# VH-VL binders against Phosphate-specific transport system accessory protein PhoU homolog 1: the designs that were tried, part 5

Target 1, 219 residues: Phosphate-specific transport system accessory protein PhoU homolog 1, of Methanothermobacter thermautotrophicus (o27767)
Amino acid sequence: MEKKYPRILFRKRLKDLRKDMEEVSQKTLKTHKLAVDLLMEYDEEKKEKVIKNSRAIDDMVFNLERKAISLIAAEQPVAGDLRFIEACIKVGSHLKRIGYLAANIAEAAEKLKDEEIPRRPLEDLKHMSDFVQMMLSKGIYAFLDQNMEMARELRHDDDKVDDLFDQTLEHVTRSMFEDKESISYLVNLLFIARFLERVGDRAVSIADRTIFMITCEKP

## First folded at step 13 (VH-VL; from k3 with heavy chain G27Y)

Design n5
Fold by ESMFold2, look of step 13:
Structure n5 (fold): chain C 219 residues (1-219), chain A 119 residues (1-119), chain B 108 residues (1-108)
Amino acid sequence: as target 1 above (219 residues)
Amino acid sequence: EVQLVQSGAEVKKPGSSVKVSCKASGYTFSDYAISWVRQAPGQGLEWMGWIEPIYGTANYAQKFQGRVTITADKSTSTAYMELSSLRSEDTAVYYCARGRYYPYAFDIWGKGTTVTVSS
Amino acid sequence: SSELTQDPAVSVALGQTVRITCQGDSLRNYYATWYQQKPGQAPILVIYGEDNRPSGIPDRFSGSSSGNTASLTITGAQAEDEADYYCNSRDTSGNHVVFGGGTKLTVL
């Protein structure tokens, strides 16, 4: 049954959904930053915070998804409003995955806390971490601000992450060959590099959803 | 004006069932999960389960699995909790609660429904 | 799944600071949520997440956590803060919700 629904109240619900997206997005960005910081300087309190934040993000996305679906079901939005709500659902799913990837990075960093990391692999991971953090920030703000130019840039950024991963793999395997006893902990560097690459992939996926939201064209 | 309005007190015999209602007003019912939480006299809070009204999907605490059924009617904005095979230790106040920030972060509670199980 | 443990009772002098604790293995992975309940009333939410306070809750209420322990701190306790306090969180599986046993706060 169709009901009379004030457009002002519908706009309030959309604005509330946007606010929820902003909150979970900011928590995700902060959580990833905390996780990558652990690679350079381990801190048990920061690690614990990353773990709990990853689950909090999951819970926030749980509610956000139901709210978005409820809004579609109740209001039957069309055109750009529908695309925005759908983008919130898809981006929320990516943010949840990024939260768990951050937790994985933090757990791997804990396993490395007492080890000396060879200089070249450490420099690679720092560079990759900084680049992926920038990608995540760019993807989030491209979405929140509906900035198509920023979203398009991320497609090329993904190629750089692949190059950085290949360089890290080369230098880590070289270090393993030089010191067999280091293999058990250096494997964690490869895991971290893969987790970072996955975060980069999710940032690109957020950008793709943003482009679709704006253009209604398959990315 | 956000409220969860619960049905009235009930007196039941052992072995019977009770069904408590929880009507939401002042917000969109299907936006959030509704939990059921009980409290025996002088005792603590005990989570029984929740329902996601948008999907009709329920999640039950292990202790109540097989005895509790939680449902939602979107057309009336009402959640229901039915507890079967009642015993004296089921005497309690039964609350419904909305999980707004996280599904387990209950920001709005009903006033509670007293269920007394006695011979 | 794991239960959450709270001390049954705690006291605080008017105007002083008190900390109410909630302990359980799941709290290494999940933030606790805190509720205040006065006799004959439904609980009200006072803290969720890391240290988030819903609108209408005085800023003397704050939350923290470390290891498997979450804490509710009331700075400058008032007579009106006398109540039962409960924590809840997810269980260790993450699939269900568990409550602590509650802490009766007496303001002297």
Scores: ipSAE 0.774, ipTM 0.894, lowest interface PAE 1.1, mean pLDDT 91
Fold by ESMFold2, fold request of step 15:
Structure n5 (fold): chain C 219 residues (1-219), chain A 119 residues (1-119), chain B 108 residues (1-108)
Amino acid sequence: as target 1 above (219 residues)
Amino acid sequence: EVQLVQSGAEVKKPGSSVKVSCKASGYTFSDYAISWVRQAPGQGLEWMGWIEPIYGTANYAQKFQGRVTITADKSTSTAYMELSSLRSEDTAVYYCARGRYYPYAFDIWGKGTTVTVSS
Amino acid sequence: SSELTQDPAVSVALGQTVRITCQGDSLRNYYATWYQQKPGQAPILVIYGEDNRPSGIPDRFSGSSSGNTASLTITGAQAEDEADYYCNSRDTSGNHVVFGGGTKLTVL
């Protein structure tokens, strides 16, 4: 039972966990991109891909969590290594939920595929989706690269998504007032805006985990 | 080399039970779920259940619920499948398999354990 | 519903392309995974995650899916590809794993 050699094996297991984390993160980022693209140009095969990917992310996080817990139980890591493994578990949970939010966006976009979306709400959602996609990318890469400056930027970016959500809510509500016959499908624009806002919240949460992992500073 | 090494062939009487072992080597046993899959002669593959070794939690196919018990011993890196109240229909090759990319993507299989249930 | 259906047998001429299908309601929500089994041997993984090949699997093997149907395609079939092919996935509930019945591929 030589303690001097287990550190090499531990480092290899930690590297393997990081690699799995990178794979799930990349799939999540791509899946969200696919989902938001459906709003501008609906494609049934792309929608099906988003749905399957969301469930796959859940299953991949299932494995990732067990591996992370196994590593803690077997190696009793301390300090930065423990914080990294813990961050992988927490970020994995956020990635799973972002996957399901992407599926919800795709389902809402499918309900709008045959409808003429009012210009103003559509422009709002396009702008919001681009900004939230950037936030998600920034949060993920801040975590993977352990980039504290990038992670801190998300705390300031969150106010913009909140403003975009409020703006979208106002314009969609006004469109509903102007055409009460369209309310049943226009409500899906509100759902998409809310799902996007929640993805932004998850990106901020990933950034907060990254900052805590590096500094032990709480949000 | 990553391996799942299974116990040897068994001949059993109807109404008895059998316990098949699956010893993992070349990786950390607790990292992945281990599934049990059987194949009757001339038939297809049938998933029986899996064990999550880190928690000791088993997930069983409904067909086998109440007759199968799947366990793991972390100290020996060994999973076990016990099938009770054996019938002639339980004559099969029993495989263990590791779920690596996601729990039902079986990248490594044992060589199989033949269980024969004869009158 | 929770079942995965495969044709029991398919034939292909040497060098031709063949597609083996797997159909089930759960495939709308879950990946199909594909295995090859030679007589007297354990299965081996050939496709996971819809279209990913593990190391060592020839690039003539590919996967795809649409709706409730997943497909394993072998382009330029070789004699050594003669085997049984199985798909698996989660069942409709997402709680369990289910295999298709298997397809015997004969290479003529």
Scores: ipSAE 0.699, ipTM 0.873, lowest interface PAE 1.7, mean pLDDT 91
Fold by ESMFold2, fold request of step 15:
Structure n5 (fold): chain C 219 residues (1-219), chain A 119 residues (1-119), chain B 108 residues (1-108)
Amino acid sequence: as target 1 above (219 residues)
Amino acid sequence: EVQLVQSGAEVKKPGSSVKVSCKASGYTFSDYAISWVRQAPGQGLEWMGWIEPIYGTANYAQKFQGRVTITADKSTSTAYMELSSLRSEDTAVYYCARGRYYPYAFDIWGKGTTVTVSS
Amino acid sequence: SSELTQDPAVSVALGQTVRITCQGDSLRNYYATWYQQKPGQAPILVIYGEDNRPSGIPDRFSGSSSGNTASLTITGAQAEDEADYYCNSRDTSGNHVVFGGGTKLTVL
């Protein structure tokens, strides 16, 4: 088998790629947190930050993808090293999508900033946003730390997001029935719930990439 | 040490072309895009485009589309910028720069290549 | 025309604080990045990601942003800070890169 002798320069390049993944991952976590916080207390500067961060994540992933491909082309890594580099590319794509979903949440929160949100749907979205933030953190750190047990837990977490989504849908639709003139802005609560559910889906996808990286088995 | 080393000064006539080189050292050339930025005497900085060396694909500023060609040679770790149909207003210092943190955050610059277009 | 606007010149007394601004519609969506250029030299990066300093840049340099305006602040200006300062960002389409026109900083 070729390239089984460790190369210190190659190991340094892998470490540098991991540092880049950590940086974009941390920005994605912060950006999602800023976005969900806007629902409880809207702030125009925080909304601006979410929007700029989402575009920055896209640009950082652009660089990361080229760097990962460059490393494969130059070093022809095999086995676990190749799987790690490939996972960086796939996870980067998920982080980009999460950045744009965070921007969508922030835009929907802006549309609700001057409206009276019914208490129960707002409590539902707070619970859902906290849970999805935990899922995102878990997925990212499972990947960065190569923690398969943590990654497996996320498959079960998705069921709880689905339950929270269904609960939110029920309470929002009841609010629409009770005050039909609120429907035009309450639709934004459903959009936020859907965006959160999609962030959760992306966290599960990151976990699936982590399991594949470790085991070479399709999730 | 990370460096971008550019080719020497050029004097050109209107209507001709110029090709400036930018050799990277101290890092893996294909990891990052290389931008070309020019500066006319007494004027500001103007982005011309970049090359993604790993794919050989270029992104050009609209005003230079059709006149500029940006390429990369991975075997020599060298980027090139060729500007055709030169005019006197193309007299400038031409820089190459690396986009490290995101593609338009230029952390390392070449020292510049002076191109003079004169009758 | 430049999509990013900077004042052509700003002055500051030695040891005082100065702010250099960059204004443009694309700055609502994209980071501003800041460069220092001394006469006859290539630019150097001083602020990226709106408020991050690369290694080797003194802590008297800081960045901020609000609305369509980004700012580079130099606290306790020193004689060696006399230079031209440029911002760049994406254009409004997001496809290309644009620079501001530059600001000449004079330290008195």
Scores: ipSAE 0.716, ipTM 0.877, lowest interface PAE 1.6, mean pLDDT 91
Fold by ESMFold2, look of step 14:
Parts: sequence; C-alpha cells; structure tokens
Structure n5 (fold): chain C 219 residues (1-219), chain A 119 residues (1-119), chain B 108 residues (1-108)
Amino acid sequence: as target 1 above (219 residues)
Amino acid sequence: EVQLVQSGAEVKKPGSSVKVSCKASGYTFSDYAISWVRQAPGQGLEWMGWIEPIYGTANYAQKFQGRVTITADKSTSTAYMELSSLRSEDTAVYYCARGRYYPYAFDIWGKGTTVTVSS
Amino acid sequence: SSELTQDPAVSVALGQTVRITCQGDSLRNYYATWYQQKPGQAPILVIYGEDNRPSGIPDRFSGSSSGNTASLTITGAQAEDEADYYCNSRDTSGNHVVFGGGTKLTVL
C-alpha cells in the first residue's frame, strides 16, 4: 500500500489488531469455561485441551504484543488509537495469565477426579465458578464492545467473589476437620478457589483497562 | 501479494560462510518473527532459529548455536541468516518463513535458497 | 529432530480417509502445526492450532490431538493430496521449534 493514504492503511492495521484481540479473548473465555466444566465432570480429553489452549493463548499473545508494538513504532498513534493499542497489550497480558490459571484449575480438577467431594464445598465452588465465569465474560465483552456500563459493574462484582472465596475456605476447612483422611485431596479445592479468585481479579483488571481506553481516567 | 523473496543460489567451499537474505513485502515486517528452516536433499525440514525483527532478538536451535547468526534490517524489511564454518552436510535448501498465528505456525514461506558446499 | 516422530510413508485409496500422525512429549502441552510439501516446492501451511484451516485449504483437511499424538486427517483423499506432510511444534522446553521427520502420502 502507498503512503498517500496513511490513515487507510493504519485503520486496516488497527482492524487486524482488533480481530486478533477478539480471537484470543474468545479462546480464553472458552478455555476457562472448559476448565470450570472439568471440575464438575472430569474428562481427560477436555483437560488436555485446556492445557494446550493455555499455551496457544500464550503464543497468540506473543504475536499480538509484537504487532501492537510494531504498530506504535511505525505509526506513532495518538489519543484514542494509542489507548486502544495499549489496552490490547495490557488485556493480552491478563488473558495469558487467565489461560494459565485455567490450566491450573484443570490440573487440580484431575487430582479430584476419583474423590467424593463433600456437598457444601462442591456447592460453594459451583457458585464461585459460575460467578467468576460471568465476570470473565462480562469483562471480555465490555472490552470488545467498549461497553463502559458493563465494565463499571465489574468493580462491584469482586466483593461477591471475595465473599464466595471466604465461604468456600470455611466450608472446606470444616470438611477437613470432619474427615482428616480427606485433607490430602480437599486442599485442591482451596487451590481451585484461589485460582478462581485470581481469574476474577484479572476480569476486574480488564474492565479497568477498558474504562481507561474509553475515558482516559484512571479507574 | 504477501511474500518473502530470498537471495539466489550459492556455491561455497568448506570452511567458508554464506549469508542468505529474505525480503518481506505486502505486510509489516516487524509484526512477526521470521524463522529459518533448511532441507538437505531428500531429507526433512530442520528449524535453525528465528528473529523478532521489532527487537532484533534471535533464538537459535541448539544444533546451530555458535555457527548461525540471524539478523533483521527493519529499514529494508529484510532478514538475514549467516552460517559459518560450512561443511558438505550444510548443502541444503534454506527457507525463511513467517510465524503468523503462532511463532512456529509458518503461513508464508520463501521459495528457498539452494546452498551447495563442495570442493 | 527426535522430539517429533512421524511414519515415513502412508498410502490411501482415492476417495478414502487417511490419518497421518505425529508423536512427541511436547504435544501434551503444544498444538502441532501441519504442512504439505510437493516436490521442488516450499511447504504450505494446512492446519494450525486445535483444528484451524488457513484460507484456501480444502475442508477435507482436519486436525486432532490426544495425549502425545497429533493427527492430520484427509477425508476423501484426492490425487493432488499426494505430497510430503510435516508436523512441527515447540520442543519440551518450549524454547525451540522442532519438526517431525515427514510422511510421504501416496494416493493409490
């Protein structure tokens, strides 16, 4: 493409970057859903897919970050365009970490595959998993659609995940007291709860970055 | 439209060096890593290394560490691979390739540069 | 490299389904990528990631994986599918790239 229409070529490159962000975001959301589903019903093929997807997300973010940096270096964008490119880099980093957290959840679920999970802790993790999955979905779609109202809602959702984490910790600990022989596998429920809390934290961070991209205001 | 254009065939003596070029066109050179992959006559593909043009950072296969230098010139959109201390076993077609989706998923390849090491 | 292994040759009858395999420990953590190479030509990418097909690749090509094994499946093999097929992926360290030894597909 010739330089006489630099805004057209620049807009094409921005559109390509946005497409890449959409692809990695959707894969991350799918991968986390697979990991959470694995907790409820273990399947070795799904676990393997979560692991490979986490690495694929890492590789996709590698390329995406270099493309974003290349775009800044070549075009020296300003204002909203720069904020979008910077948001892609920051959100990409969060998506990579969410991918690895999903892999950690899948590995912990494998350690629980043959164990009888006490009813209360299982209900807690189901509620927490559903809520965190909703948070992640909301954060990703708020970013992709530049929906500030959705992004702002996430600032309050973190309190609920913290409450669910505290509840899960208390009920898992109680189950360990009731059956000391279960301690060795029940500790994996605490790991899963912690990983879910961290996914929730990353969803909030994506929302914060989205608000900055739209408004220039620190969240 | 997107293509990687490589330099022409080379005939080299054992112990010398060769430098193969790979010029990118139809896309932004700095967006993706460029890998070098060789194929000896009748043999399979062998990854030699890649470069991240935006940083000039190269990653080399262990087998070629110390003999290969991979560089990039952003101003000409050209990557280079230099192989030193040539042996007859280095006779091969040398390809450059772009890592489009993942760094190791090569969607565009050059046509290859034949390097013959003899005499 | 010895990291990824492929059978040297596979045959398929015209119109039938064939599966080409690639095995290695790194494939437990990394998707394989598949290439087709015809004599005297550069390779072309046919499958990447879980089962993604670049534009221009016929839908009879698909990918799958299980354990340490990745597979390229060609459904309804055509004469023009006769070629060498290579897989690649990251090595077990994740720092380097490795290719399988290649599989020559003959369409009978």
Scores: ipSAE 0.689, ipTM 0.871, lowest interface PAE 1.7, mean pLDDT 90

## First folded at step 14 (VH-VL; from n5 with heavy chain S30T A33T)

Design o4
Fold by ESMFold2, last read:
Structure o4 (fold): chain C 219 residues (1-219), chain A 119 residues (1-119), chain B 108 residues (1-108)
Amino acid sequence: as target 1 above (219 residues)
Amino acid sequence: EVQLVQSGAEVKKPGSSVKVSCKASGYTFTDYTISWVRQAPGQGLEWMGWIEPIYGTANYAQKFQGRVTITADKSTSTAYMELSSLRSEDTAVYYCARGRYYPYAFDIWGKGTTVTVSS
Amino acid sequence: SSELTQDPAVSVALGQTVRITCQGDSLRNYYATWYQQKPGQAPILVIYGEDNRPSGIPDRFSGSSSGNTASLTITGAQAEDEADYYCNSRDTSGNHVVFGGGTKLTVL
């Protein structure tokens, strides 16, 4: 067999780790999209897929973390290579939590499936969902492509999510006053808004890790 | 070629212990879990536990807690399963398997080690 | 309970489609993984996750799930598909692994 140089084998293992990160990232992005789509059109099969995907992401991150730590222990990388492996571990943890947040959104959407949702709150949540989906996509691609400009842009997106959350809160509470019989199920809209806010926070955290990986700059 | 190579068949007396080895080759041993799965004659597959070789941390099925010890030797890329207080119902083929994709998704299996418990 | 239940046997005519099922409470939260085992051999992974097929597994094998049930489907069954099929997944706690009892597939 052809002898292997340590430098070449290490680079092969780094490439393998990057492929695992790409796979988990893409599944997370897809799973969040499926979850937010349930808000507009509920589908039991799609909801079940979101739930199982969230656990699959957890299992993929379990393996990814061990592989990353195994690589550090075996190769003792330094400088940029160490920062990349550390970023993979941290981003993996965020992707796992985003998967569970997607599951929470799907479960809340199930509780609303038979209810007439007021137009204004639904439009607010659709807008917030679209914005957070964009933030998640931006954070993931900034990480995978090491795109610092894309990552820096996310630092400013979080205040828009806060504004959208406040707007949603106002319109949902107004709907509760207009129809007191709806209060118990309309609370689920606030939970969904909170879960979306948390997904946005995680997207910003992914961007922060990307910036640290590239620049060693603290945000 | 990724392989898990297991130790040879064993014949044991009731009340004794057996220790089966599983040597990994063709991949980095510490990257993935190794599970132990047994199959009694004419019966189905039964998960016994796994080891996370990077940490040396084992996870045991409830049925086997107190009787099974699963370990890993990173220097030889070898996992071990030791089952104590053997009884006739422990007669089985014992497999090791690698958890790829998910820790419970076993993509590579050893060929199995037959353990016979006989008076 | 954490058990996975499979029918002990199913039959399919050559070239026809067959579905092998695996039922359990944990399958509402966890994908099942499917294995093929021929006499005297170790199991082989055939499906994991939603419908992922490892390299070397024919495209006539597919997976699906609904509720607490996972299914392995073989379209256009061939003679070499005659084997025992097992599912596994995490248990309801998520901490351990559990196998179904196995299904013997006979190709007629």
Scores: ipSAE 0.840, ipTM 0.925, lowest interface PAE 0.8, mean pLDDT 91
Fold by OpenDDE, look of step 14:
Order: C-alpha cells, then sequence, then structure tokens
Structure o4 (fold): chain C 219 residues (1-219), chain A 119 residues (1-119), chain B 108 residues (1-108)
C-alpha cells in the first residue's frame, strides 16, 4: 500500500491492532469461562469448543504478532505508540497461554465427568474459578481501558487466589485420605487448581504490562 | 479496494518451470499471509503452500515439497509461486489468496492464472 | 496429512434448508472454513471460525460443528446459491491446510 497519508494510515493500523486485541481478549474470556463451567456440568460439545477456541486463540495471537511486527518495521513508532505495540505482543502471549490452560482445564474436567466428586473440594474449585475469571476480566479490561487503578489491584487479588489454592489443596487431600480409591481421579482437581492459579498469574502479568505501558515504570 | 492481481496465462512444456506472480494492493502486504491454491479442470481446490511476507518463511504441502517455491517481495507487495518439473497433471488454474482471521481462512482471492502443460 | 470429506452433490428446493457437511479428524481440533465457487470464478469466503460471516455474505448462511464434522447450513436457499462449496481446515498436524473434495449444490 502506498504511503499517501502516513499519519492517517499509521493511526488506522494502530486502531486495527487494538481491535484485534479486543477480539482475542473476548475469545479468551469466553473460552476460559466455558472451560471452568465444564467442572460443574460437563458437556462434550463445550469441551470440544474449548479445544477449538484454544487453537483459534493461538492463531489469532500469531496474526496479531505479525501485524505488530509489521507496524514496527514500517513506521518505526516511538514512545507511547511503541510501548502499546509491545504490550499488545506480550499480552497476546499471555492470552495464548491462558487459552491452552483453558484446554487443560477442559481435559481435566473430562476425567471427572463420570466420577463422584466430594462436595467441599468441588465448591472450593468453583469459588477459585469464579475468582480467577474475575481477575482475568479485570486484567484484560485494565489493559484495554488503560486503567492503572484497576491494574494495581491484581497483585492483591493474586494473594486471594493463593489462599483459595491452599484451601482447595487441603480439602482435596483430605478427601484422598478418606478414600484412597478416589485418588486416581481426584488428582485432576489439583491439576485444575494449579491451572487456575496459572491463569491468575497471567492476569497479574497483563496488569503489570499495562502499568509499564502507561508509566514506563516497573510495577 | 483490496485485491490480488495475478500474472497472465502460461503455456509450458513438460519438464520446464513456471513462475506466477500475485500483486497485492489496497492493504498492508506484510500484515497477512499469501497462500497458493490450484484447481485442475473439473476438480477441487488443492492447497500448495503459503508464505509469511513479513518473515519470508514459506510452508508447503507435502505433495509439492521440493518442487514448489513460494517467495515474496515486500518492496513491490508481490508474491510468487514457482513450480518446477512440470507435468501434464499440473495443468490447472492457480490462485493466490490472502489469509485472514485464521491463516487458513482466505478472504481475498486472485482471479487465477491458467497454466497449461502440453507437449 | 489428514483428509476432509464432503458429499459430491446435494440438492435443495427453492426456499428450503440444506446442510452441507465436512468430515475429518482435524475438525476435532480446528474450525472449518467454507467457500462458495461458481463456474469460471474464484472461490468466495462464506463462513469461518465458529460461525462468522464476512461482510456481504447473507445471514441465511451459517456454520456449525460437532465431533469430527463441520456443517454449512443455508436456510431458505435461493437460486443464486447454486454453486460448489468447499470446506478447508488445518490438518491433524496443524502445519498444513487441507480442502474437502467439494459439494455441488443444485437448487431445484
Amino acid sequence: as target 1 above (219 residues)
Amino acid sequence: EVQLVQSGAEVKKPGSSVKVSCKASGYTFTDYTISWVRQAPGQGLEWMGWIEPIYGTANYAQKFQGRVTITADKSTSTAYMELSSLRSEDTAVYYCARGRYYPYAFDIWGKGTTVTVSS
Amino acid sequence: SSELTQDPAVSVALGQTVRITCQGDSLRNYYATWYQQKPGQAPILVIYGEDNRPSGIPDRFSGSSSGNTASLTITGAQAEDEADYYCNSRDTSGNHVVFGGGTKLTVL
């Protein structure tokens, strides 16, 4: 494309990049939500959708990176524009990983579909998954809206996730002790808890990148 | 207007090579992939390979590995497909297509280049 | 590499609904993309991803998936919908693109 109006074209490309970020972010949120819902009510079609979405997110992120690098190479952006583009690349990477974690959660949920899960561990995971979903939403919207106040809350939220993980671990291990025959499938509850914790970590990372993007300071 | 303009029809002898061009306009060439897809007379679509113009990396279908070369010139926003050791079975319409959304979702197509291989 | 299979031909009465199906192992992991091709023309993208339509594609076109299958549904077929329809997707390795054999749709 000819550079007839360099500034206008540059702004248009940034807008397009942002739009791509919004799209992949929304898909990631929905995919994660689908995955955690499988724990409470398993559905084979939804599981398959989670898997396909995780692959789609991977492709979308790769496309986003291509556009970002193309933009840097062509326009040589500086200051806030450069930081935004860089943030898009890094946040995209986190979203890709979250997509894969969602797939892992879905697969672990499948292992539990025909098993009797103790009430307490299941409730713990439900609470943890809801909280992590909230964190993910908060981190993504902090980035998209460039909201530093919202971004700064995520580290505190992460402490809560750690507590929820510890609680889940305690109750799952208690159940294992009470029924050793259940260990073979209850271990998947611990996997899910760990995957959720990792999703929380990624949300914090997205928030940290947002703060850096805006302030140029290490959070 | 976003479009892909391909080079004209080719008539080639068996054993020779053909190089088809695809010039992109109306969008940033390096933002998207370019795939090559051929269609023999009365047959279906066959994916040959694609290229990432920004990186210069190409990926080929196994069937054409070693016989096809896909390249891109960023300065002219043009992609190329070269097919060597031509056979009568290579007679087909060759399309270039832009990959968007998903890399295998082709939203813009060239009008096709007819390549005829005959003695 | 994996393959995608389609019925070679289907027919539909004007105003009725028709479903064209694509089957393959890779469709368990990847969405299908659908193209419409009329004689002497290049293919046109009609559905991609879960159920996305490009601009200009009528809303009577829709996409769905189940198991190792993907389907293109035309609700209220029009005369102009008579064409060949192709599905594609990534193969099982995820490294290549594969097309179905195509389905010729006749509108009666």
Scores: ipSAE 0.879, ipTM 0.940, lowest interface PAE 0.6, mean pLDDT 95
Fold by ESMFold2, last read:
Structure o4 (fold): chain C 219 residues (1-219), chain A 119 residues (1-119), chain B 108 residues (1-108)
Amino acid sequence: as target 1 above (219 residues)
Amino acid sequence: EVQLVQSGAEVKKPGSSVKVSCKASGYTFTDYTISWVRQAPGQGLEWMGWIEPIYGTANYAQKFQGRVTITADKSTSTAYMELSSLRSEDTAVYYCARGRYYPYAFDIWGKGTTVTVSS
Amino acid sequence: SSELTQDPAVSVALGQTVRITCQGDSLRNYYATWYQQKPGQAPILVIYGEDNRPSGIPDRFSGSSSGNTASLTITGAQAEDEADYYCNSRDTSGNHVVFGGGTKLTVL
């Protein structure tokens, strides 16, 4: 049967779930920022924090998923409340994967820590990193604020990250051709570009889930 | 007030089994894991396993695999730990604990159940 | 090794600062969680994650980590801080939970 006036306890539990999502989301944003900062200036302590934060995000998502399923099982929510709880589960999974991608970026940055990186590829990755960080922030806040217009913007942002990836690939490849002895470490720039592209993909997926939560329509 | 209330002390013979209960109150039982942690006299804490009450899925420490069974009864908000083939070295205080922030971060503990294995 | 290693005992003068350490390979990947246990009582959570204190835990307790080592620091130790302190974390596989052996803190 439809619940016309949900219990105060149910609304409290939804608010607590949203708070958990905010906490995981903020930790994910911070962790990704810390990882991309290692590209510009490597720091072993910061790299260690990225690694441990990625596992902490995994553990927070573990609890969040169980709590979300528990809420569905106990309260049998309908319509928009059910879609919100389901979106929390899906977005949580994306945040977990972004945490691991951040760890991968940090590990690749470690392999570059003692090498001289060509200026143009480094500038490309910095530009791509900043753009992907903006995409992640936009996707997260679109979800938390249920902002459909902000969520729709991300699909166009994804086209830009694909362009930046192609540009980075071209400039890294050119650097490898011009200095074949650098290939062994410059391949890590390609890994980082791919990891950033995947973070961008995840941000778009968060936006798509947000649109589905609001409209019930596949974007 | 969040509480985990455990069953009373037990004296058991070697080779038998013991089942300890842990009743949760003050929160939704299925939201969080419940771990079982034991402490032998004069010794440290030892994790035995946990239950995810929402799924009924247990995760056991390797040392206890095959001897421990951890279950949950959603209708009574109660977790159980059963340890079989008891030996004298199983004499310990057995705690249940809730995994709040991370599954291994135990924010609420029961007061413990003393199990003594003696002939 | 999935084990977490703690020194068995540490002393601190009243009002001074003490650091209790926890070492293990899994701590390169996982934050440690810290517990205080007084005689005859269940443990109490004091620090989790990077440096998070649950409500009711005094500001003098803090956590940190570097390499394979996690540390619990008590600044301005008080008589009531005398207790056993345990760390736990995930094991190296990430599938299970392990505790350190515990550290008995004596406040002189």
Scores: ipSAE 0.840, ipTM 0.924, lowest interface PAE 0.8, mean pLDDT 91
Fold by OpenDDE, look of step 15:
Structure o4 (fold): chain C 219 residues (1-219), chain A 119 residues (1-119), chain B 108 residues (1-108)
Amino acid sequence: as target 1 above (219 residues)
Amino acid sequence: EVQLVQSGAEVKKPGSSVKVSCKASGYTFTDYTISWVRQAPGQGLEWMGWIEPIYGTANYAQKFQGRVTITADKSTSTAYMELSSLRSEDTAVYYCARGRYYPYAFDIWGKGTTVTVSS
Amino acid sequence: SSELTQDPAVSVALGQTVRITCQGDSLRNYYATWYQQKPGQAPILVIYGEDNRPSGIPDRFSGSSSGNTASLTITGAQAEDEADYYCNSRDTSGNHVVFGGGTKLTVL
């Protein structure tokens, strides 16, 4: 590498790391959105795209971690710089997991494509998926914009997701007792609900990491 | 300028070993992977393996397992590929390439090193 | 292990559109990367990921995917586009990289 002023080079590397985080974050948002859209309208091409994107996110996160570790090893950052780099690694890990959860949702959606699903369970799931998409967006932008106020809202949002999951569970369980022949696809609906809940949990974790990054305080 | 500079052409006897070097410049060596890809005369590209310079971990194609060794020296920003038990079929141009974006997306290539194996 | 397959040769008239296709089971799970290689030169990255072009690559190059296939499309082929084109990707295991056999593009 060409010799440059150490401080200038260091700042440039941090900026590049942030750009990488932004890119993988946006891909994760889009991938999750594609996955949940499959629940309402299945499309084989979109399902395949979700799978490929989940793998791409995994690769992008691995590359990001490499760059972060390389930066730590070379520059020995301290204080806020170190916390930022650490946050990038942690948030990256959450994004990777969200990507794979999106893939799981897409695969479950495929199993539902030929089923006649009652209106109520679908409505509950749609509502939950929309809310989780909002949470994910909020968590990611809280991190990217270093917005603590936005980050702190995610804990309240988490309570709402839990309620939505419980509602879905109740409705699906009731349906299982009413029609045993529908148990097969109802199980898949529950899996999707669980996947969505886990995505919500990751969004909260991203927000928590953001708060720690900024304040050095445990949220 | 980002570039990979490879060592010069090699002529080897069957059964011997060859070690090709690839020096990186213009970027942080440990931020990316280095892969080795060869191309026999008139043939296609063949992936041999890659290394993570920051970790020192290498991964090899099944075809070359036990016969190829990829290493990296962080202090000199140089990657190496050693191929043993050379055969006439190993005659090829050997490229080093930087992996970016995706590990299998090679955005920077060396100019290649010609290795000729003949009795 | 898995393989990627390409047609060995394709032709296109100057100014017309041509599509080079890569096929393999791994492409169901991974995006393909495309390279251009001219005689006596190292390969050049032209498309990666969904449809990303590196700096310096003309916008007439584009990428797409469907099922177990990936395609490189040249819209408005130029004389300088005559070359060999290779696709690569991860194999089915995800642990290794595999190249297609290459496609020789002739511009008529």
Scores: ipSAE 0.884, ipTM 0.941, lowest interface PAE 0.6, mean pLDDT 95

